# Designs tried in a protein design chat: VHH binders against CTO1 family protein C17G9.12c. Part 9

Target 1, 274 residues: CTO1 family protein C17G9.12c, of Schizosaccharomyces pombe (q9uue0)
Amino acid sequence: MLYIVDFDETITTYDTIHLLAEAVNKPEEWSVISDKYWQEYLAWREALPHSTTLTSYLPLLGGSRYLEEASIKRIEKSQYFSGLSEGALDNIVQLITLRAGFVEFINALVPDLRVSKTIFHVLSVNWSARVIEQTLLHHTDLTADLLCVHANDFDFDTSTNTTNGRILARNASSLLMNSTDKVREFRRIVQTDAVSSPLNVVYIGDSPTDFGCLQISPISILMRSNQKYYDILSRFEDVQLVDISEFPVQKAVPGKKIIYTCSDWCAIQKAFLA
Key: E = the ipSAE of ESMFold2; O = the ipSAE of OpenDDE; V2 = 0.75 times the mean of E and O plus 0.25 times the DockQ between their complexes.

## First folded at step 1 (VHH)

Design z05 (framework vhh_7zox_3)
Fold by ESMFold2-Fast, scan of step 1:
Structure z05 (fold): chain B 274 residues (1-274), chain A 121 residues (1-121)
Amino acid sequence: as target 1 above (274 residues)
Amino acid sequence: DVQLVESGGGLVQPGGSLRLSCVASGFTFSSYGMGWVRQAPGKGLEWVSDISRGGSTGYADSVKGRFAISRDNAKNTLYLQMNRLKPEDTAVYYCAADYTKWGSPLRHDYAGQGTQVTVSS
């Protein structure tokens, strides 16, 4: 099996980007940055044409890259994250809570990961690959040699172990900001691992940044972090949402992409690890 | 322990007004975006309005110009002022906590129990 999995609100119970901002401890400055992004995001969202299919909706989601890029450039120009230490980021790990069943699921996979019978990748638009890596190492039996994290990361000065405030792609061809970016990286991962080993591919995610990967993956799982995202997918004529307890569906409905749904990793473990 | 408690619903005539309130506890209210979602009988959930940490607002097309969302961070309270109500606004209204950066919300179990709004003559 090849697992490609979102981090925030799929593995974690809450979005962790907010914790990165809090580690800097400049809430008034962060409010200005986040409000500017929110204004641009709402304007973009309200301007989106109505879509009756996921297929027609996905190109529209790609249009968000302009505002995502502008936001990251503003953050870098403000130097908001400049001077943030590796230790401060490691402290964030202690504030992160994981979704039920995740630790048990990963620990059960470790023997198969060690012999490459199963492959596990994290694919995230998060700004700290370090926080993702440290979270996995702290909470699970994963060792550094088994970590496959594709995300963004801060640009650290190795002499001081503090960031210069820049955000760079980590183990990805370019910055990961939206659904289109995640699809590009998903295809790269599948090309590399599936060609060398003919594994079934599972994508697990929770939000619109995952929608492209959910459409193209052979097996797709929506982690139900927000009813809003379930409702969006349920309205698309080319999508069929099925509780993971019914996996695998024996008869596909023609013209519809099956996306399995669950609320925790216990359900995934029952479906896939027997 | 995260809790959201909605109030202010009731029965009103078409053209009337209601003000909904949502009192939040168990998290740093001022650090999160907040919103209102509604569910009409026999229908799915419909997004109504969002407000960012700094007060920037968004509205569904069906309520633009009639509804106003606001927040009072000192009181951990979210408001929805509903004016010129229509029968189509009849629904249970839910308060939802949402982290608006990257569009990532808090867990859906952070939605409240809801408050019923009925617009009928």
Scores: ipSAE 0.007, ipTM 0.318, lowest interface PAE 8.8, mean pLDDT 85

Design z06 (framework vhh_7zox_3)
Fold by ESMFold2-Fast, scan of step 1:
Structure z06 (fold): chain B 274 residues (1-274), chain A 120 residues (1-120)
Amino acid sequence: as target 1 above (274 residues)
Amino acid sequence: DVQLVESGGGLVQPGGSLRLSCVASGFTFSTYYMGWVRQAPGKGLEWVSDISSGGTTGYADSVKGRFAISRDNAKNTLYLQMNRLKPEDTAVYYCARSLYGIKRSEFQHAGQGTQVTVSS
């Protein structure tokens, strides 16, 4: 089995990007950055054309890249994350809480991960691959040699042992900002696995940045972090949402993509490991 | 320590109004996005409304035109004016804070909540 999994609000209970901003401890400067992003996001959302299918909605999600890129450029120009130490990032790990059942799920996979019978990848638009890696190492039986994290990361200046404020891609061909970027990396991950068939690929995510991967993955699971995202998917004519307790559904409605839904990892463990 | 204390919930008839308040302490309130999220019986957490540090507001489609979010930075207080309440608005309402605001449900801390029941 090949698992490709989102991090924020899929593995964690809350988005962790705000913890990165708090680690810098410059709230007045951050409020200027975040206000500008919110204004741009609201304008983009209000301008979105109506879509009746996930297929027609996905190209529109690609349009968000311009505002995500503009936000990162503002952050870099302000040098907001410049001077942030590796230790300050590690302190964030203590503030992160994981969804019910995740630790048990991962720990049950470790024997099969060690012999490459199962492969587990994290694919995230988060800005710190380090925080993701340290979170997994701290909370689970995963060891460094089993970590496969695809995300963004801070550009660490080895001479000062602090970030220079830049955000760079990590284990990805370019910055991971939206659904289109995640689909690109999903395809690369699937193509490199010589021992997996398409029927043994599972994508797990919670939000619009995951929608492209949820559409193309053979097995797709939506973690119900936000009712609005469930509502958006439920309105698409080409999507069928099914509680994971019904897995596997043998016959899908023709023309509809089955996306299984759950609220925690206990349900996933029951469906796949028990 | 961060504290968010909600108040103003209660039982109201359909068509009624309630005003929720959230008093914040332990952080620089004015620099955070503030918002309201709710959990109705048998459903997941739903974003209701938020307001940026600069005053830009957002609303869920289900409450647009009926609810109004506001903040008083001098008093570290967030408000939600709820008008023309419907049975579907029955939920526990939570005050929440967020810095980045990329995802609507992003928040670091939520309060203990205040129950709103819309019934005859």
Scores: ipSAE 0.011, ipTM 0.409, lowest interface PAE 8.9, mean pLDDT 86

Design z07 (framework vhh_7zox_3)
Fold by ESMFold2-Fast, scan of step 1:
Structure z07 (fold): chain B 274 residues (1-274), chain A 121 residues (1-121)
Amino acid sequence: as target 1 above (274 residues)
Amino acid sequence: DVQLVESGGGLVQPGGSLRLSCVASGFTVSSNYMGWVRQAPGKGLEWVSDITTGGSTGYADSVKGRFAISRDNAKNTLYLQMNRLKPEDTAVYYCAKPGTYYRGLSWFDPAGQGTQVTVSS
């Protein structure tokens, strides 16, 4: 089995990007940055046309990339994260809470991960691969050699162990900012994995940045972190939402993508590891 | 310092109506994305409704056609009109602004005590 999993609000209870900003401890400056992003995001959202299918909705979500990129460029120009240490990032790991059943689920997978019978990847638009890695190491039986984290990361000066304020893609690819970027990396991961087959790939996510991966993955699971996202998917004519307790569905409706739903990792463990 | 003060809750019978109010201080309602979230006994926070800076509104499927969100910019107040209430609507209701998070559709950060709505006989 190949698992490709979102981090924020899928593995964690709450989004963690704000904790990165809090590690800098300049709330007045962060408020200016976040307010500017929200103004631009809300203007873009107001202009979105109505979509009756997930297929027609996904290109519209891709249109957000220009405002995401503009905001990251403003953050870099402001030098907001400049001077932030690795230790300061590691300290925020203590503030991160994980969804029910996640630790038990991943710990049960570790023996199969060690012999490559199962592969587990984290795919996230988060700005700190380090925080993701430290969170997994702190809370689970995963060891550094088993970590497969695809995310953005801060540009650290190795001599000072502090950031220069830039946000870079891991492995020098383009930044992970939206659903289209996650689909690109999903395809790369699947192509690289020698164990995977089209019927044994599971994508787990919770929000619009995951919608592209949820559409193309052979097995797709929506973590119900926000009722709004469930409601959006439920209205698409080409989507069928099914509680994960019914996995696997015996007969699919032609023309509809089945996306299984759950509220925690206990349900996933019961469906796949029982 | 941001303060959000909810009011207007109470005990009502099924089919009844309530209007919730949220008075903001240290924060401007008209310039911000805002919404209502609720927490039923023993359950997590659930999004109920939102309103954008431009005035566009959204609703959870369970409340569509029954609830209406609005604001009075002069009073710096957010409202939730709740009609045809059901026992399932029993919860503490919080008005919320976006958290200090950066990406995606809204995650709401309740900043007040909330107001209790109980729908029973």
Scores: ipSAE 0.005, ipTM 0.304, lowest interface PAE 10.2, mean pLDDT 84

Design z08 (framework vhh_7zox_3)
Fold by ESMFold2-Fast, scan of step 1:
Structure z08 (fold): chain B 274 residues (1-274), chain A 121 residues (1-121)
Amino acid sequence: as target 1 above (274 residues)
Amino acid sequence: DVQLVESGGGLVQPGGSLRLSCVASGFTFSSYTMGWVRQAPGKGLEWVSDISWGGSTGYADSVKGRFAISRDNAKNTLYLQMNRLKPEDTAVYYCAAGKTYSRYPGSYDYAGQGTQVTVSS
């Protein structure tokens, strides 16, 4: 089995990007940066034509990349994250709460991970691969040699152990900003791992940045972190949402992509490891 | 069902104080950024203050030094202590919850029904 999994609100109970901003401890500067991004994002979203299918919606989501690039460039130019230490990032790991059943699920997989019967990847638009890696190491039986984290990361100066404020891709071909970027990395991961070991592929995510991967993965699971994202997918005529308790569906509806839904990892463990 | 129920509004004279409360239910309160957004008669929504789940606070320039935001995660309650109130603070005050850190009023996922604050002699 090959698992490719989103981090924020899929593995964690909340978005962790705000923790990165808090580690800097300049909330008024961050508010200016985030306000500008959200003004631009909401204007872009208001201009989107409606879509009746996931297939027609996905190209529209890719159009946000210019907004994401502009935001990251503003953050880098402002030097907002400059001087942030590895220790400050490690401190926020202690504040991260994981979804029910995640630790038990991962710990149950570890024996199969060690013999490559199962492979587990994290694929995230988050800006700190370090925070993701340290969270997994702190809470689970995963060891460093089993970590496969594809995300963005801060550019650390090795002489000071602090960031220069730049955001770089880590274990990815380019910066991960939206659904299109995640699909690119999903395809790369599958090509690499499926060639060396034939596995069923499972994608797990919760939000629009995951929608492309949810469409193309053989097995797709939506973590129900936010009712509005469920509602968006439920309106698409080429999508069939099915509670994970019904996995696997024996009678697929022609022309519809089955996306299984759940609220925690206990349900995933029952479906896949029972 | 997500519910945000505001209370504590009312009529107060300039220079006075009020404390607003917001009781939340139907979501994991401790994991959300909480905020206050207001709307004055005939005007748009204005962000007033926010507090992250970690306790970091932000304030609009118009209220800085006069208002204090706080939260009690054990009681699922958000507070706004308003001091040295001015006629310009007259507005409906909405409790709001969101998963992302942003001062843009439209970025919040949930909002309550609002509580009226009137500052007038």
Scores: ipSAE 0.000, ipTM 0.254, lowest interface PAE 13.0, mean pLDDT 86

Design z09 (framework vhh_7zox_3)
Fold by ESMFold2-Fast, scan of step 1:
Structure z09 (fold): chain B 274 residues (1-274), chain A 121 residues (1-121)
Amino acid sequence: as target 1 above (274 residues)
Amino acid sequence: DVQLVESGGGLVQPGGSLRLSCVASGFTFDDYAMGWVRQAPGKGLEWVSDISSGGRTGYADSVKGRFAISRDNAKNTLYLQMNRLKPEDTAVYYCVKEYRGLTWHSGFDYAGQGTQVTVSS
């Protein structure tokens, strides 16, 4: 089995990107940066037409990439994250809480990961692959050799051992900013892994950045972190939401993509490892 | 520093009403979408309602027609008028501020301490 899994609000209980900004401890500067992004994002979102299908909605999500690019460029130009140490990023790990059942799920997978019977990837638009890696190492039986994290990461200066404020892709062909970028990386992972088969791939995510991967993955699981995202998917004519307790669905409806739903990793473990 | 202070919870009989308030400080209130989420005993967080910076409202199906969200930008205050309350509305209600991360990941990144609503059966 090949697992490709979102990090923020899928593995974690809350988004962790804001913790990166807080670690810098310049809230006035962050407010200026974040307010500019959200002004642009809200204007874009309010102008969106209603979509009756996930298929028609996904190109609209892809059309926002310029907003993400502009925001990251503003962050780099401001040097907001410049001077942030590895230790400061590691301190963020102490503030991260994981969803119920995740530690038990991943620890149960470790023996099969060691012999490549199962492969586990994290695919995230987060800016710190380091924070993701340290979170997994701190909380689970995963060792460094078993980590496969596809995210963005800060560019560490080797002379100071601090970030220079630049954000770079890590284990990805380019920066991971939106649903379209995650689909590109998902396809690359599936293509390169030894166990990649259409029947053996599971994508797990919770939010619109995951919607493209949820559409194309053979097995798709929506972690119900936010009822609003469930409601959005439930209204699409080409989507069928099914509680994971019913996996695998015996009667597929033609023209609909089945997306399984759950609220924690205990349900996933019962469906796939019990 | 961002602060959200909820009030207005309490014990109420089925069919009764409560009005929750949330006073916000530390940010430009009128620029952010605001919302209410709740957590019933032994359950996860459930989105209840939100209101955009432009005044557009959304409601969970379970509360639609019974709850009304509103905001007073001059007072930096968010409200939730709860009518025809049911035992299943029993929960801690949290005022939430829209996440302003620099990725497509939207949601609510700041919650207050919450206010308890108990609907007696």
Scores: ipSAE 0.006, ipTM 0.294, lowest interface PAE 9.1, mean pLDDT 85

Design z10 (framework vhh_7zox_3)
Fold by ESMFold2-Fast, scan of step 1:
Structure z10 (fold): chain B 274 residues (1-274), chain A 120 residues (1-120)
Amino acid sequence: as target 1 above (274 residues)
Amino acid sequence: DVQLVESGGGLVQPGGSLRLSCVASGSTFSSYAMGWVRQAPGKGLEWVSDITSGGYTGYADSVKGRFAISRDNAKNTLYLQMNRLKPEDTAVYYCARQSIYKYGTSPDSAGQGTQVTVSS
């Protein structure tokens, strides 16, 4: 099996980007930055035309890139994260809580990961690949050689071990900001890893940045972090939401993408490992 | 489908206390991190406190030691106990799922809010 999994609110119980801001400890300055982002995001969302299918909705989600990029540019220009140490980012790990069953699920996979019988990737729009990696190392039996994390990262000065405040793409191409970016990286991962193994591909995510991957993955799982995202998907004519307890569905409805739903990793473990 | 209904706000004198409640309709409350955000007159939304499904709590520096967040998953209810209230705490308080406020400051699935006025 090839697992490609979102981090924030899929592996974790809540979004961790605000914890990065808290590590700097300038809440008034962060409030200005985050308020501007939400003003722009809400205005963009309310201007979106109605979509009756996930297929027609996905191109509209691509339009969010300009406001995500503008927000990151404001953060970089403000120097908000400048001077933040690797140690300060590692301290955030202790504040991160994981969804029920995740540790047990991943630990059960480790023997198969070591012989490449199963492959596990994290794909995230988060700004710190380091925080993701340290979270996995701290909480699970994963070792550094088994980590496959695709996310953005801060630009560290190796001589000081602090960031210059810039947020960089971890792969060679561009920042991971929205659903379109995640689809591009998903396709790259599948092309690289599927060539040597007849593994089924499973995508697990929770939010609109995951919707493109949920549409194209052979097996798709929606982690129910927010009822609103479930409601959005449920209204699409080309989507069929099915509780993961019914996996695998023997006969799909023609023209509909099956997306399985769950609230924790215990349900995933039961469906795939039991 | 989940509806959030806040209550418990009102007019209170500086140094007083209020307890806010948020009742969620629906079966998914226990699986979500929940929190409180507020909007003071003439200001943007600001994060106040959150609590994960596992019970881990976070607080804004401005309210640490004065506010306590808690949840009762059997009753689908989130609480905010507010002690030693200050005029600066005057705001509309919204119950929200933590996951909906990227950057920690704005919910897009929240209740109608409950007004807290600390003036006299």
Scores: ipSAE 0.019, ipTM 0.272, lowest interface PAE 5.4, mean pLDDT 84

## First folded at step 4 (VHH; framework vhh_7mjh_2)

Design a1 (from m06 with R101Y Y102R; at its last look DockQ between E and O 0.69; V2 from the best seeds 0.00; counts 0 for: pae E 3.4 > 2)
Fold by OpenDDE, look of step 7:
Structure a1 (fold): chain B 274 residues (1-274), chain A 118 residues (1-118)
Amino acid sequence: as target 1 above (274 residues)
Amino acid sequence: EVQLVESGGGLVQPGGSLRLSCAASGFTVSSNYMSWVRQAPGKGLEWIGRIYTSGSTSYNPSLKSLVTISRDNSKNTLYLQMNSLRAEDTATYYCARSQWYRTGSDYWGQGTTVTVSS
């Protein structure tokens, strides 16, 4: 089984992006950047048409890419993160809280990963990929050879261990900013790591940035971090939400994608590793 | 699971003050960016302000002198203090968990309505 998993609010209990900003600790400067993004986002959100299917919804989500690009450019131009050290990023690891059962799940999975020589993949639109990697390596039995994090990160100078404030893609073909980008990288991962078993792929996510991957993955799991996202999916005509305890469902409704739902990783472990 | 519940809205006279509350569950308010947003009848969404995880705040320049955002960590509750209310402040007020750099990842409450009228 190949696992491709989102990070924020899928593996973690909350969105961790603010921890990056706080590592620099210039709240007034950050407010200028974040407020601009928020204003643009509100405008985009207000203008977003309604959808009755996941299929029709995904292109609309992709329409926000210009907002994400603009925000990244602002961040880089502002040099907000310039001078930030790798050590400062590493210190963020201790501030991150993982969801219940995740560590147990991973530790139970690691022996199988070693035998099968399968990599555990994290796919996130968030940065830093380093923070994500260090978090998993710190809290679980995963080793670097069994983990691949696909996310954005800062451009670090290896000689100084500080960043110039630029944002780059790590283990991805280009920057990961939205659902469309995640789908792109999901397909790339599957083509590389699931050639022999294309149906044994599990994607786990929690938010709209994951909706594209949930739609195309053979096995899809929605982590119920936010009732809003569950509600959105529940109203789509081409989606069938099923509790993970019913895995695997034998009868699929024609024309609907089955997405399993869960509240923690204990349920996932029970479904896949028990 | 995430839930936001606004309260404190109602009828208030011009020049009056009002404090709105937003009770959060399923996440820690102090660990997230939180915003207040309003929507007047027939108008678009208007951003009021935000409180950051650091506790610092940012406000819409047009409203800065009239509003204060705060939080009580022990109650996991966000507040919006409004002073010198005007008729044009009549709107439904929403608290939102602001998820930056995640498309569509914000969460809104159901809102509380404020009517400013003599």
Scores: ipSAE 0.335, ipTM 0.689, lowest interface PAE 2.0, mean pLDDT 92
Fold by ESMFold2, look of step 4:
Structure a1 (fold): chain B 274 residues (1-274), chain A 118 residues (1-118)
Amino acid sequence: as target 1 above (274 residues)
Amino acid sequence: EVQLVESGGGLVQPGGSLRLSCAASGFTVSSNYMSWVRQAPGKGLEWIGRIYTSGSTSYNPSLKSLVTISRDNSKNTLYLQMNSLRAEDTATYYCARSQWYRTGSDYWGQGTTVTVSS
């Protein structure tokens, strides 16, 4: 089984990216950057047409690239994230809580991960692959050789051993900012690992940045972090939402993508490891 | 489940004041970036202001003198105080848990309508 898994509100109980901004603790400077993004986001959101299918909705989500790129450029130009130590980033790890059942699920997988019966990847638009990696290494039995994180990361200045204000891609061909970027890297991961292994592929995510991967993965799981995301998918004519307790569905509705749903990792473990 | 419920709208005279409320459930207001946004009839969305986790606020410059955003953490409630209201302030007013890196992940209330008319 090849697992490709979102981080924020899929593995974690809460969104963690705001913790990165709070660690810098320059709220007036942050508000200038964040308010500009929000204004551009509002304009983009206003322009979204109504969609009745996931297939027609996904290109609209991809249209956010320009505002995501502009935000990253503002962050880098302002040098807002310059000067964070490894210790400051590691302190963020201690503020992160994991969704129920995740530690148990991953620890149950470790023997199969060691012998390559299963493979585990994280795929995220988060800005700190370091925080993701350290969170997983500190809370689970995973070792670095069993985990691959595809996300953005802060670049470090070796002379000061602090971040230099740039955000770069980690284990990805370019920055991961939206659903289209996640699909690009999902395909790269599958081509590498599925070609070399006869594994079935599972994508697990919680939000619209995951919707592209949820559409294309052979097995797709929506972690129900927010009823809004469930409601968005439930209205699409080409989607069928099914509780994970019914996995595997024997008879799909023609023309609809099955996306399984659950609220925690205990349900996933019961479906796949029992 | 995440919910935002706005209240306090209605008819108000020009020059008057209103306080709008946004009751939140399913998440903690003080741990999130929260925004007020309005939409006048036939117009687009207009950002009013934002309150950050620190308690710091920022405002649309054109509205700054008219509005104040606050929160009551014990009631998990966001407020918008509006003063010196004008006819052009007639709109539906929304509170939102705003996101800025996960497109399509923002959450909005149903809105409350304010009409400024004599």
Scores: ipSAE 0.488, ipTM 0.819, lowest interface PAE 2.8, mean pLDDT 89
Fold by ESMFold2-Fast, scan of step 6:
Structure a1 (fold): chain B 274 residues (1-274), chain A 118 residues (1-118)
Amino acid sequence: as target 1 above (274 residues)
Amino acid sequence: EVQLVESGGGLVQPGGSLRLSCAASGFTVSSNYMSWVRQAPGKGLEWIGRIYTSGSTSYNPSLKSLVTISRDNSKNTLYLQMNSLRAEDTATYYCARSQWYRTGSDYWGQGTTVTVSS
């Protein structure tokens, strides 16, 4: 089995990007950056046309890339993250809470991961691959050699062990900003792993940045972190939402993409590892 | 399950004051960035302000002297105090968990309607 999994609110109970900002401890500067992005995001959402299918909705989500790029450019120009230490990022790990059943699920996979019978990737638009990696190492039986994290990361100066304020792609062909970027990396991961080993592919995510991967993955799981996103997907004519307890569906509705739903990793473990 | 429930809307006279409440369940308000946003009939979304995890606040400059955002951590509730209400303040008011939208982590309530008329 090949698992490709979102991090924020899929593995974690809460979004962790704001914790990165808080680690810098410059709340006045951060409020200016964050408020500007929030206002631009609201304006973008207000301009979105109505969509009746996931297929027609995905190109509209891709249109958000200019907002994400502008935000990252402002952050880099301001040097907001410059001087942030590895230790400060490690302190964030202690504040991160994981979804029920995740640790048990991963620990149950470790023997199969060690012999490459199963492969586990994290694919995230988060700005710190380090925080993701340290979270996995701290909470689970995963060792560094088993980590496959595709995200963005801060550019660390190896002589000072602090960031220079730049945000770079890590284990990805370019910066991961939206659903379109995640689809690109999903395809790259599948081509790399599937060519050498035949595996069933499972994508797990919770929000619009995951929608493209949920559409194209052979097996797709929506973590129900936000009722709004369940509601959006449920309205699409080309989507069928099914509780994961019914996996695998014996009779699919013709013309619809099945996306399984769950609220925690206990349900995933029962469906896939029982 | 994450849920936000706004209350306190209704009909108010011009010049009056009103306090809106937003009760959160399934998460802790003090651990999140929380915003108030409004939408007047036939208009777009207008950001009112935000409260950060630290408790500090940011406001739309056009509204700063007229509104105050606060929270009660013991009740897990967000508040919007509005003073000197005018007809142009007639809108549906939403509370939102407004983390970095980059990850799609926004959660919104259903809204509460405020009508300012004589």
Scores: ipSAE 0.487, ipTM 0.772, lowest interface PAE 2.5, mean pLDDT 88
ESMFold2 (binder alone), look of step 4: mean pLDDT 82; pTM 0.825
OpenDDE, look of step 4: ipSAE 0.106; ipTM 0.572
ESMFold2, look of step 7: ipSAE 0.383; ipTM 0.770
ESMFold2 (binder alone), look of step 7: mean pLDDT 82; pTM 0.823
ESMFold2, look of step 9: ipSAE 0.411; ipTM 0.786
ESMFold2 (binder alone), look of step 9: mean pLDDT 82; pTM 0.819
OpenDDE, look of step 9: ipSAE 0.319; ipTM 0.672
ESMFold2, look of step 11: ipSAE 0.373; ipTM 0.755
ESMFold2 (binder alone), look of step 11: mean pLDDT 82; pTM 0.822
OpenDDE, look of step 11: ipSAE 0.037; ipTM 0.510

